# Miniprotein binders against q9bqp7, part 220

Target 1, 240 residues: q9bqp7
Amino acid sequence: VPQNWFPIFNPERSDKPNASDPSVPLKIPLQRNVIPSVTRVLQQTMTKQQVFLLERWKQRMILELGEDGFKEYTSNVFLQGKRFHEALESILSPQETLKERDENLLKSGYIESVQHILKDVSGVRALESAVQHETLNYIGLLDCVAEYQGKLCVIDWKTSEKPKPFIQSTFDNPLQVVAYMGAMNHDTNYSFQVQCGLIVVAYKDGSPAHPHFMDAELCSQYWTKWLLRLEEYTEKKKNQ
Below, E stands for the ipSAE of ESMFold2; O stands for the ipSAE of OpenDDE; V2 stands for 0.75 times the mean of E and O plus 0.25 times the DockQ between their complexes.

## First folded at step 21 (miniprotein)

Design Qh4 (at its last fold request DockQ between E and O 0.85; V2 from the best seeds 0.81)
Fold by OpenDDE base, look of step 21:
Structure Qh4 (fold): chain B 240 residues (1-240), chain A 104 residues (1-104)
Amino acid sequence: as target 1 above (240 residues)
Amino acid sequence: SPELKKELVQSVEWLLKEVEELLRMGDLWYAAWMARMAVDFAEDTGDPELIRRVALLLVRVAAIAGRPELVEEAIRVFEELARRNPDPEIREIAEEAIRRLREL
């Protein structure tokens, strides 16, 4: 049990999204503060086994691709991910705010992959928006808050070149999502609450993306795990 | 190296525990994903008993999930395992896993 328990859900906020569809999704800028990001907390608190497995995976990939090939692969994954997020932001943004859609950004296998998911996405409330948990003292940049199949979710978009997801991003993805949920639910910049998470894994070849839906119960379970990681991070920083 | 093998075995054992926890939590997709990953790392150990344990776990996860796509993915994993391994014992493990998955 976490020593510093804090709820994922805010009892002061209504579970019912105020029916006012915000005409424009929120986009709160990330402030560069001394406050750790969710990603930093997760990276600094990986288990010995996670670190080992990541290194083994890296070695296997280097054996297959070569060192330069692996560097190129990692660079491409990063670039493709960035472009994919930019494309999604453009798609999910209201048409009036759409700068000239770079048609080239929309012509990707990843975009094709998520089309069936996008059909079930509505009521976009936030895109690429910063969240801060003031009490637990962490920040994050969430990809999207929207309704998926009528349920308000924090949505996190992931890219994979192969049906096998990239090992580095997959271990702690549920923790990242619930960390964003918990922060948003207690961030004064937001007037609503989320109870569900959604991880979408898009595939480069355009094969149907996989939606991993997390209900409130599953999110609560992962939230406990997140709190433990956050405590571990805090303890490590006190000892440095 | 024997040391590397030991660390690999320990990491696979950790993955098995994580899969069990994910099953307990009801996260069947992540359970399947981690179990599939565990097959690859178990293969690297060359330990048939460990491979068997991981294989059985993946079959169990697929059975619990009841999703055809996860069953088919698991079958593909074991087909590839059988293809890559000349060891008859590992092949038998993979073939048995495939048989079980096809019966679902």
Scores: ipSAE 0.802, ipTM 0.908, lowest interface PAE 0.6, mean pLDDT 90
Fold by ESMFold2, fold request of step 22:
Structure Qh4 (fold): chain B 240 residues (1-240), chain A 104 residues (1-104)
Amino acid sequence: as target 1 above (240 residues)
Amino acid sequence: SPELKKELVQSVEWLLKEVEELLRMGDLWYAAWMARMAVDFAEDTGDPELIRRVALLLVRVAAIAGRPELVEEAIRVFEELARRNPDPEIREIAEEAIRRLREL
């Protein structure tokens, strides 16, 4: 149980969209800051077992691919993820002027994988937008805030090759999403809040993506786990 | 190497506890994903008793979830486990898990 429990939802804020006309999605810039990011908190509070399993996985990959092969593999995974996020931001952005999109960016298995999900996404309120929890003092950069099947969600996009390897970001991804939700709900740059999360797992071969929906109850349970990680991080910093 | 195996066994047992927590929370997709990962690491221990324990957990998660895609993924995990391991004890664990999953 966290010593300083704090609610994920903000009772002073509406969950109703205020959109009656189309508007440009928010894109709050990320600012350099001494306060920690969500991903830094999660990285620095991994259990010893998480660390051991990650290192075990890395050694198996190095054995199979060689050291240079593993470096190339990780670089390619990073680049594929970056291009996937760039493509999704482009697809979900409104076009105010006649500008051509990069057609090569839109041609990938990952983009084909999410097409059926994108049909259920509407009312995009934010893209690649910074969030800050001003009370709990952490920041993040969320991928998307939009309605999914009529429910306003923080949406996180993930790439996956088949078969699925162990990656730390996958293990903690629900905590990352709820941390962004809590930050957004208590960030003065936003006038609305979200009660749900969505993790979309896209596949390189174009197979239909998995939409992992997290309702308010599940988000609240993951929020408690996030608060424990944040508390642990804070205690470690006091001892430095 | 013996010390590394002990740490691996400990970490797999930690994964089993995390799967139970995910089941309690009702996150069946993540519970199944973590259970499949636990099978992969349990195989590396070469410990048939641990492999059997994680195999039964994955079967139970699939049964609770009641979703055909999770059952199919679990079957594929055990088919691959049996193919990679000629040890009769490990193959029997995998085949029993497959029989239980097909009865669902």
Scores: ipSAE 0.808, ipTM 0.916, lowest interface PAE 0.7, mean pLDDT 86
ESMFold2, look of step 21: ipSAE 0.793; ipTM 0.911
ESMFold2 (binder alone), look of step 21: mean pLDDT 89; pTM 0.884
ESMFold2, fold request of step 22: ipSAE 0.802, 0.799; ipTM 0.916, 0.915
ESMFold2 (binder alone), fold request of step 22: mean pLDDT 89, 89, 88; pTM 0.887, 0.886, 0.884
OpenDDE base, fold request of step 22: ipSAE 0.777, 0.752, 0.745; ipTM 0.901, 0.890, 0.888

Design Qh5 (at its last look DockQ between E and O 0.90; V2 from the best seeds 0.80)
Fold by OpenDDE base, look of step 21:
Structure Qh5 (fold): chain B 240 residues (1-240), chain A 104 residues (1-104)
Amino acid sequence: as target 1 above (240 residues)
Amino acid sequence: SPELAKELVQSVEWLLKEVEELLRMGDLYYAAWMARMAVDFAEDTGDPELIRRVAELLVRVARIAGRPELVEEAIRVFEELARRNPDPEIREIAEEAIRRLREL
């Protein structure tokens, strides 16, 4: 049990989103503070086994692609991910705020991959919006808050290449999502709370994306794991 | 190196425990994903018994999940395992896993 237990859900906030469909999704800028990001916490608290597996994967990839090839691969994965998120933000943003849609951004296998998911996405409340948990002292930038199949959730978009998935971010994805949920639920910039998470894994070849839906119970279980990681991070920083 | 081999085995054992925890939590997608990854790393050990344990776990996850797509993904993993390994014992493990998955 975490020493510093804090609830993922805020009892002071109503579970029912106030029916005012915000006409415009929230986009709160990330403030550069001394406060650790969710990503930083997770990266600094990886287990020895996780580190080893990632290193072993890296070595295999280098053996296959060469060092320069692996660097290029990593750079391409990052760029593709960025472009994919930009494209999604453009798609999910209201038409009036759509800057000139770079049509080229929409022509990707990843966008094709998520089309069937996007059909079930509605009521977008936030896009690329910063969250801060004031009590637990962490920040994050969430991809999307929207209704998926009628359930309000934090949506996190991931890119994967078949048959060689990028392994770096896959282990802790559920923790990242619940960390964002917990922060948002206690961030004063938001008037609503989320009870569900959704991880969408988009594929480069355009094959149907996989929706990993996390209900409130599963989110609560991962929240406990997140709190333990956060405590570990805090302890490590005190000892530095 | 013997040290690398030991670390690899330990990491696979860790993955097996994580999969069991994910199953306990009811996160079947991530359980399947981690189990598939465990097959790849178990293969690197060359230990048929470890490969067998991971294979059995992946089959179990696929069975519990009851999703055709996860079954098909698991089949593909074992087909590739069989293709890449000349060891008859590993091939047998993979083929048996495929048979079990096709009966789901």
Scores: ipSAE 0.758, ipTM 0.898, lowest interface PAE 0.6, mean pLDDT 90
Fold by ESMFold2, look of step 21:
Structure Qh5 (fold): chain B 240 residues (1-240), chain A 104 residues (1-104)
Amino acid sequence: as target 1 above (240 residues)
Amino acid sequence: SPELAKELVQSVEWLLKEVEELLRMGDLYYAAWMARMAVDFAEDTGDPELIRRVAELLVRVARIAGRPELVEEAIRVFEELARRNPDPEIREIAEEAIRRLREL
């Protein structure tokens, strides 16, 4: 358990914020990273076992694909992920313009993969928006806040090429989601709060994406683990 | 390298503990994903006892989850384990796991 527990939910903030205008999602710009980001905290607090296993996975990929093949694979995965996020932001934004869209963005296997999920998404509150935990002093950039099947969620979108499912970023994804959730709930830029999460893994071949819904109880358990990682990070930085 | 072999065993043991924690938390999606990874890395140890422990864990996770797609994925993991390993002890572990998964 962490030495200094802090609640994920802010009881002084309404569950149902007062909104007077149509659903134009928030997009808070990310400041220069003068305080630690969620991803930096997670990367810097990996256990010896996590590091060892990821390095072993990398070496096996290089053995299979060759060094140049692995570099091409990782470059393509990064580009596809970026384009997928851009497409989703465009789809979910009500004031989008056609001049900012590549038609191929909307016709990818990843977009087809999530169609059944998108049908259940409504009430979009934030897209590609910065969050900062004012008390615990960390920052992040979340993908989306919206209702999924009637429950307001922090939603994280991931891509996967099914034949090679192991990548570093998916290992700590639930911690990333709850860290963003806690930050949003304690960020003065937001007048509402959220206690559920959704992780969606989209597949390149268009196969139906798997939605991983995280209810408040599960988020609370992951929040405790996030606090431990944040605590470890601060201790590590004191000794450097 | 004996030091790398020791680290691998320790890392598989760590994965087993993480899967149990995920089960306790009720995160069946991540429990299944991590259990499949644990089988893959346990194979690298060449230790049939460790492979058996991880195989039993993956079968248990699939039973608890009750999701056909997770059962299918687990079966594929064990089919590949049996295909790659001529060792009759490891092959027996994989084939028994497949039989138990098909009964689900």
Scores: ipSAE 0.766, ipTM 0.900, lowest interface PAE 0.7, mean pLDDT 85
ESMFold2 (binder alone), look of step 21: mean pLDDT 89; pTM 0.881

Design Qh6 (at its last fold request DockQ between E and O 0.88; V2 from the best seeds 0.83)
Fold by OpenDDE base, fold request of step 22:
Structure Qh6 (fold): chain B 240 residues (1-240), chain A 104 residues (1-104)
Amino acid sequence: as target 1 above (240 residues)
Amino acid sequence: SPELAKELVQSVEWLLKEVEELLRMGDLWYAAWMARLAVDFAEDTGDPELIRRVAELLVRVARIAGRPELVEEAIRVFEELARRNPDPEIREIAEEAIRRLREL
């Protein structure tokens, strides 16, 4: 059990967005400060086994592609991911739909991959929005808060070039989602709370994306694991 | 090096424990994901016994999940395992796993 227990859900907030919630998705800018990001906490608290497996994967990829080929691959993965998120923001944002959509951004295999998921997405409340947990002292940038099949979710979009995903995006994804949920649920910039998570893995070849829905119970279990990682990070920083 | 091989085996054993925990939590999708990853790294060990254990776990996860897409993804992993490995024992493990998955 974490030493510093804090609930993932806020009993003072409604599970439903208030009717007064703006029709425009929230986009709170991320403030760069001394507060650690969710990503930083997770990266610095990886297990020795995770670090080893990532390095082993990297070595295999370098053996296959060469050093320069691997650098190019990594750069392309990053660029494709960025473009995919930009395209999704454009699709899901009512205001950006009015701007000249770069039609080229929308013609990606990743966008094709998620089309069936997007049909079930409605009621977008936040896009690329910063969250801060004041008590637990961490920040994050969430991709999307929207209704999926009528349930309000924190949605995290992932890209995969191959049926086997980029290994860096494989570990700790559920922890990232629940960390954003817990922060949002206690961030004063948000009037509502979220109880569910959704991880969507989009494929470059346009194959149907795989949605992973996390209910409130599963999110609560991952929240405990997140708190342990956060404590480990805090202890590591005190000893530095 | 023998040390690298030992560390790889230990890391695969860690993945197996993570999969079991995910099963306990009821996250069948992520359990299947991590189990497929475990097969990929177990292959690098060249240890048929470890590969068998990981294969059995992936088959079990797919069975518990009862999702056709997860079964198909597991089959693809084992087809590739069989294709890439000249070791008859590893090929047999992969082929047996495919047979079990097709019966689901």
Scores: ipSAE 0.804, ipTM 0.913, lowest interface PAE 0.6, mean pLDDT 90
Fold by ESMFold2, fold request of step 22:
Structure Qh6 (fold): chain B 240 residues (1-240), chain A 104 residues (1-104)
Amino acid sequence: as target 1 above (240 residues)
Amino acid sequence: SPELAKELVQSVEWLLKEVEELLRMGDLWYAAWMARLAVDFAEDTGDPELIRRVAELLVRVARIAGRPELVEEAIRVFEELARRNPDPEIREIAEEAIRRLREL
């Protein structure tokens, strides 16, 4: 139970867009400062078991691929993820400024994988946009805020090469999503709020992506877990 | 090493507890994902008793979720487990889990 509870939703805001909201998605730039990022908090508060399992997975990959093979694998995964996020930002932007270059960016199995999801996405309000929780003092960079099947969601895009468990970023992904949600709901750069989350797992081979919808109740339960992680982080930093 | 083997078992036990929490929260997709992950690491222990406990949990999660795609993914996990393991006890665990999943 967190000792310093704070609500995920802001009662002063509606979950519906205001009539005066801009028609283009927000892209608030991330400003480097001394307050911690969501991903930093989560990395620094992993349980010893989670750390052990990640290291075990890494060692198994090194045995399979060799050290150089694993280095190339991780570099390729990073690049593929970066390309995927760039492609999605381009697709979801109402003003495509790189249309001639976008066709090569759009030719990936991951983009094919999410097509059925994208047809249900509308009302894009933010893309690759910074959030800051002004009271709890943490920052993040969310992938997307848009309606999915009529519900406004913080959407996080993940890539997977299917035949292997992708452990590295998945354990805490729901906490990451709700942390972004709470930050956005209390960030003065945004005039709306979001109560639902969506994690989309895209597959390299183009197989249909899995949409994991998190309603407001589930988000509230994950929010409590995020607050505990943030408290753990804060306490650790006070002791250093 | 014996120290690493003990820590692996403790980490699988931790995964079991996390799956139960996810079930309580109603996050059935994450519960199924983490249960599948637990099978993978339980196999790494070589401990048939632990593998059986995790297998039973994955079957239970698939039953509670009631989603054909999660049942299908669970079956594939146990097909791989049986294929990779000549140990008749582990093979029996996998085959029983598949039988139970197909009755869903």
Scores: ipSAE 0.815, ipTM 0.923, lowest interface PAE 0.6, mean pLDDT 87
ESMFold2, look of step 21: ipSAE 0.803; ipTM 0.916
ESMFold2 (binder alone), look of step 21: mean pLDDT 88; pTM 0.867
OpenDDE base, look of step 21: ipSAE 0.743; ipTM 0.886
ESMFold2, fold request of step 22: ipSAE 0.801, 0.806; ipTM 0.915, 0.917
ESMFold2 (binder alone), fold request of step 22: mean pLDDT 88, 88, 88; pTM 0.877, 0.879, 0.873
OpenDDE base, fold request of step 22: ipSAE 0.785, 0.799; ipTM 0.907, 0.912

Design Qh7 (at its last look DockQ between E and O 0.84; V2 from the best seeds 0.80)
Fold by OpenDDE base, look of step 21:
Structure Qh7 (fold): chain B 240 residues (1-240), chain A 104 residues (1-104)
Amino acid sequence: as target 1 above (240 residues)
Amino acid sequence: SPELKKELVQSVEWLLKEVEELLRMGDLYYAAWMARMAVDFAEDTGDPELIRRVALLLVRVAAIAGRPELVEEAIRVFEELARRNPDPEIREIAEEAIRRLREL
């Protein structure tokens, strides 16, 4: 049990999104502060087993691709991920803010992969927006807040080259999502609350993306795990 | 190295526990994902008993999930396991897992 328990949901906020669909998604800039990001907390609190498995995967990939090939692979994955997020932001943004859609950004297997999911996405409330949990003292940049199949979700987009999503962050993706949810639900910059999470894994070959939907109960369970990771991080920093 | 094998075994055992926790939580998607990963790492140990345990767990996860796509993915994992391993015992484990998955 976390020593510093804090709720994921804010009882002071209405569960019903105020009917005023903001005409424009929120895009709050990330402030460079001494406050740790969600990603930093998760990276520095990985278990020995997670670290070991990631290293083993890396070694397998190096054996297959070579050292230079693996570096190139890693760089490409990062670049493709960035481009994919930019493309999604463009797609999900209101048409009036659509700068000249770089048609090249839209011509990706990843975009093809998520088309069936995008059909179920509506009511976009935030895109690439910063969240801060003032009490628990962490920040994050969430990809998207929107309705998925009529449920308001924090949506996190991931890219995978192979149908086997061995993504470095895959283990902690649910924790990342709930961390963003908890922060947003208590961030004064937001007037609404989210109760669900969605992780979408897009594939380079255009095969249908896998949606991982997290209901409020599952999010609450992962929230407890997140709090434990945050406590561990805080303890490690006090000892440095 | 024997040390590496020991660490691999420990890591697979950890994954098995994580899968069980995910099942308890009701996260069948991640349970299936971690179970598939566990097959790959169990293979690296060369321990048929460990591979069997992981295989049975993946079959169980697929059965609980009741999603055709997860069953098909699990079948593909075991087909590849059988293809890559000349060991008759590992092949038998993979083939048995496939049979069980096809009966779902």
Scores: ipSAE 0.799, ipTM 0.907, lowest interface PAE 0.6, mean pLDDT 90
Fold by ESMFold2, look of step 21:
Structure Qh7 (fold): chain B 240 residues (1-240), chain A 104 residues (1-104)
Amino acid sequence: as target 1 above (240 residues)
Amino acid sequence: SPELKKELVQSVEWLLKEVEELLRMGDLYYAAWMARMAVDFAEDTGDPELIRRVALLLVRVAAIAGRPELVEEAIRVFEELARRNPDPEIREIAEEAIRRLREL
């Protein structure tokens, strides 16, 4: 029920790369500007229930670990996620040799966890690349665009330390993916579009990662929910 | 903290509604993930009726999905629920959920 609906797919654009595509994945730099990021929109439009549950999870962790223990835990999880993304970008880049890779980045349970997924990934078109929706005026930084089992996807990589009952970023992950997809499909820096999404949850202990594939129909349904969040964000800023 | 319990119950009710929407959309993985999370937060309420409602929803999601790994994950959730809770009503809820999951 958005008041100002906009399509996720661009009918004037091919869903496959053309023959003139570059041999190296795109990495469009993110520029500072006034328009909001996907993550800011999602953060500022969380329901009170979502906020309450996240705070409840935080308090339970603090009870178990202590305040200082929780701060160290969250810092380590953030750093592990950053290292994981750096390692994946290195692994998926066609211009790197094994000598140029940081051995410590490649030695993690998370990297072991995704090995079976990486075997099904090919045709990497973008890595850690900025996207902008010119008409709806939002930006993002997507992790990867590549084929997964023959289908071109926006791929989002997530880390998980088992057991984790609730992660705010995991809850909104499908909205992130479709928001990036819609922006990419309407961004002049890209010559093609993407109709599928993939969310990959990697585990610290090296257990096989879970691939969550989202086909075009599912992406379209999540797109409607993203548009509602973007409308809510816009209304809040209009009144401030 | 009766106010905190009321907010927790309302938030679990919100999760139940989100799971139903995810089922309608056909996102069975996220429906199962949210249902498992809802069991965890429902346990914090200590409310056996709410725990039963969430348990039945997780069983239904696993049945609809028809995927052995989701059934196994649900069973593990209920095994842990029974292990952590001395309340015999909550333990009965967990055991019934496991019986239903094994009959799939």
Scores: ipSAE 0.777, ipTM 0.900, lowest interface PAE 0.7, mean pLDDT 86
ESMFold2 (binder alone), look of step 21: mean pLDDT 89; pTM 0.894

Design Qh8 (at its last look DockQ between E and O 0.17; V2 from the best seeds 0.00; counts 0 for: pae O 4.4 > 1.5, placed apart)
Fold by ESMFold2, look of step 21:
Structure Qh8 (fold): chain B 240 residues (1-240), chain A 104 residues (1-104)
Amino acid sequence: as target 1 above (240 residues)
Amino acid sequence: SPELAKELVQSVEWLLKEVEELLRMGDLWYAAWMARMAVDFAEDTGDPELIRRVAELLVRVARIAGRPELVELAIRVFEELARRNPDPEIREIAEEAIRRLREL
């Protein structure tokens, strides 16, 4: 149980959308500062077991691909993820709907994989947007805030290459989502709040993406775990 | 080394505990995802008893979830485990898990 529990939702903020909200999704720029990012907190509070398993996975991949093959594999995975996020931002942004689209970027297995999910996504409120928790003092860069099947969600897009998934952030992805949610709900740059999360795993071969919906109750349970990780991070930095 | 082998077993035990927590939280999809990883690393230990424990957990997650796609995912995991391992004990563990999954 965290010693310094804090609610994931802001009781002083309306649940209802503002009719005068801008039609263009928010894209708050990430600013340099001294407060930690969600990903830094999670990376620096991995358990010994998480670190060991990640290293074990790395060594097995090197055994299968060789050192140079592994470096090329990881570079390609990073590039694929970056291109996927760029494509999704383009697809979901109204400014790029009628303007400069890279048609080759839109024709990929990952984009094919998510088509059935995108059909259920509407009301895009934010894309590639910075969030800051004003009270708990952490920052992040979320992928998307939009309605999924009528529920406003923080949406995180992930790529997966069958049969060899990249596992580096697999352990903590739900914590990342709820940390972004809590930050957004307590960030003065946003006039609304979000109660649900969605993690979408897309596949390189175009197989139907898997949506993992996280309702408010599940988000609350993961929020408690996020607060423990943030507390652990804070305690570690007291001796640095 | 003996220390690395011990730490791998301890890490698989940690994964088992994470899966149980995910079951308690009701996140059945993520529990299945984590259990799949546990099978993969349990195979790496070469310890049939640990592999059996993780196999039983993945079968249990699939049963509790009651979703055909998770059952099919689990079956594929065990088909691959049996294909990769000549050890008859490990093959029997995988085949038994598949039989239990197909009865769901």
Scores: ipSAE 0.756, ipTM 0.901, lowest interface PAE 0.8, mean pLDDT 85
Fold by OpenDDE base, look of step 21:
Order: C-alpha cells, then structure tokens, then sequence
Structure Qh8 (fold): chain B 240 residues (1-240), chain A 104 residues (1-104)
C-alpha cells in the first residue's frame, strides 16, 4: 500500500460531464519546472524485469542493425511518433483552428490504422494539454481527452512498428494514462474529471489499431501501482 | 543469425515466466500485455513450438481474466499472427487459439 495515498478521482467534481461541450479543446502549455514528469518518473523507476526486457531488445536490435543502425532506427521511430501525434492533433482539432493541414502528415500507415478508432471518438475536450497534480507533485502532457464510444477517456496514442516492436512504451502505458487521469482530476485548470482510459496502439502498416479500454476499476488498480512508482521516485531523489 | 535466435528464445522464456508470475499475482492485464509481447518475440524466432507455447499462455490468460476486452485483445493478436505468417503451422496455431477464445 502506498504511504502517500491519494485518490484518482475527485469527489468534488461531478461525474457528469458539464453539458458545455467546449467548442475548442483545451491546450494548456507545459511549464518547464523542477516538477518531474510522468514519463521521467516511470523511466527512473523501471523494474528489474523491465530493464532486462529493454536491454535484451536493445541488444537484439543492435545485433541486427548495428549500433549506428539502431540509433537511426530509434530516431526514426521517435520522429514517426511525433508526426503521428501532430497529425492526430490536426485531425481532432476543430476545423477553424486547423492551420494548413500538411496533407503529407495525414498520409501515414499510422493514421490509416486509427481510422476505425477515430470514428468512435467524439467530444474532444483537450489535446496535447498539460496536467499537474499539485499535491503529489508531478506533471504530464496528455495526448487527448475525448469520448470514446460515449465514455469520457484520457486517450493515449502509441505507435508500433512491426515486425520490430518498439517495446519501450508498452508496459507502463496504463500507468501513464492513470497518472494523467489523476492529475487532470485534481488540476484546477480542468472543470471536469475522467473515469476511463484508452490506449490506442497504431500500426505502421495501416493494420487496424488496437484499442485498450480501461474502465474505472482497472484505472483504480493501476493508480495504486502509479503511486508506488511515484514514491519510489521520490525516495530515490532524496537519496541523491 | 543463430545468436539472434538464441537471444529471442531466451527473451521469450523470460517473458513466459513473467506472465506466470503476473498470473499468480492476479495482474491479468499486465499478464496479457506480456503474453502479447511474447507472441511478437516468438514470431520472430519462427519456431512453431515456441509460438504454440506462447499462444496457449495467452489463451489461458484471457480465460482466467474472463474479461471481454482481454479476450478481444487476444483474438486480435492471433488474427494478426495468422495474417503475417505464411507458414501453415503458425496459421493453424493462431486459428486454433481464436477458436478457443471465441468459445469463452
């Protein structure tokens, strides 16, 4: 049990989405401060198992591609992910805010992959928006808050290359999502709360993306794990 | 390379053990995710027996979980496995796994 327990859901906020569909998604800028990001917390608190898995994967990839090839691969994967998120932000943004859609950004296998998911996405409330948990002292940048099949979710978009899976992001994704949920639910910049999460894994070849829905119960379970990771991070930093 | 194949096999064997531990702990979602990764690694080995073992484990995870979402996840994993592999034996493994999952 975490020593510093804090609820994922805010009892002071209504579970009912206030009927004011904001015409424009929120985009709160991330402030650079001393506060750790969710990503940083997760990266610095990986389990021995996660480290082992990533190391084995890295060794395999280096053996296959060489060291320079692996660096290039990693850079390309990162760039593709970035472009994918930019494309999604453009798609999910209201038309009036759409800067000239770089049509080239929309022509990707990843975008093709998520088309069937996007059909079920509506009521976009936030895009690339910063969240801060003031009490637990962490920040994050969430990809999207929207309704998926009528349920308000924090949506996290992931890219996967097959047959060479990029393993780095998959294991802690549920923790990342609930961390964003918990922060948003207690961030004063937001007037609503979320009870569900959605991880969408998009594929480079355009194969149908996999939606991983997280209900409130599952989110609560992962929230406990997140709190433990956050405590571990905090202890590690005190000892440095 | 033979070295790559050995490393992949070792990775799969480790993942299988981890899935068993996660199952024991009742962490069924992570068990399913780890099992999915194991399928991807096993696929890269091209070893049908290893793929079969991983497939059986993923089916078991889905069965234990009893959650429609995890069953659907597993079905999708095997549909993709079947789609990507021209090897009839691997396709059969995937198709059999799908049949078992649909019976849940």
Amino acid sequence: as target 1 above (240 residues)
Amino acid sequence: SPELAKELVQSVEWLLKEVEELLRMGDLWYAAWMARMAVDFAEDTGDPELIRRVAELLVRVARIAGRPELVELAIRVFEELARRNPDPEIREIAEEAIRRLREL
Scores: ipSAE 0.037, ipTM 0.434, lowest interface PAE 4.4, mean pLDDT 84
ESMFold2 (binder alone), look of step 21: mean pLDDT 86; pTM 0.845

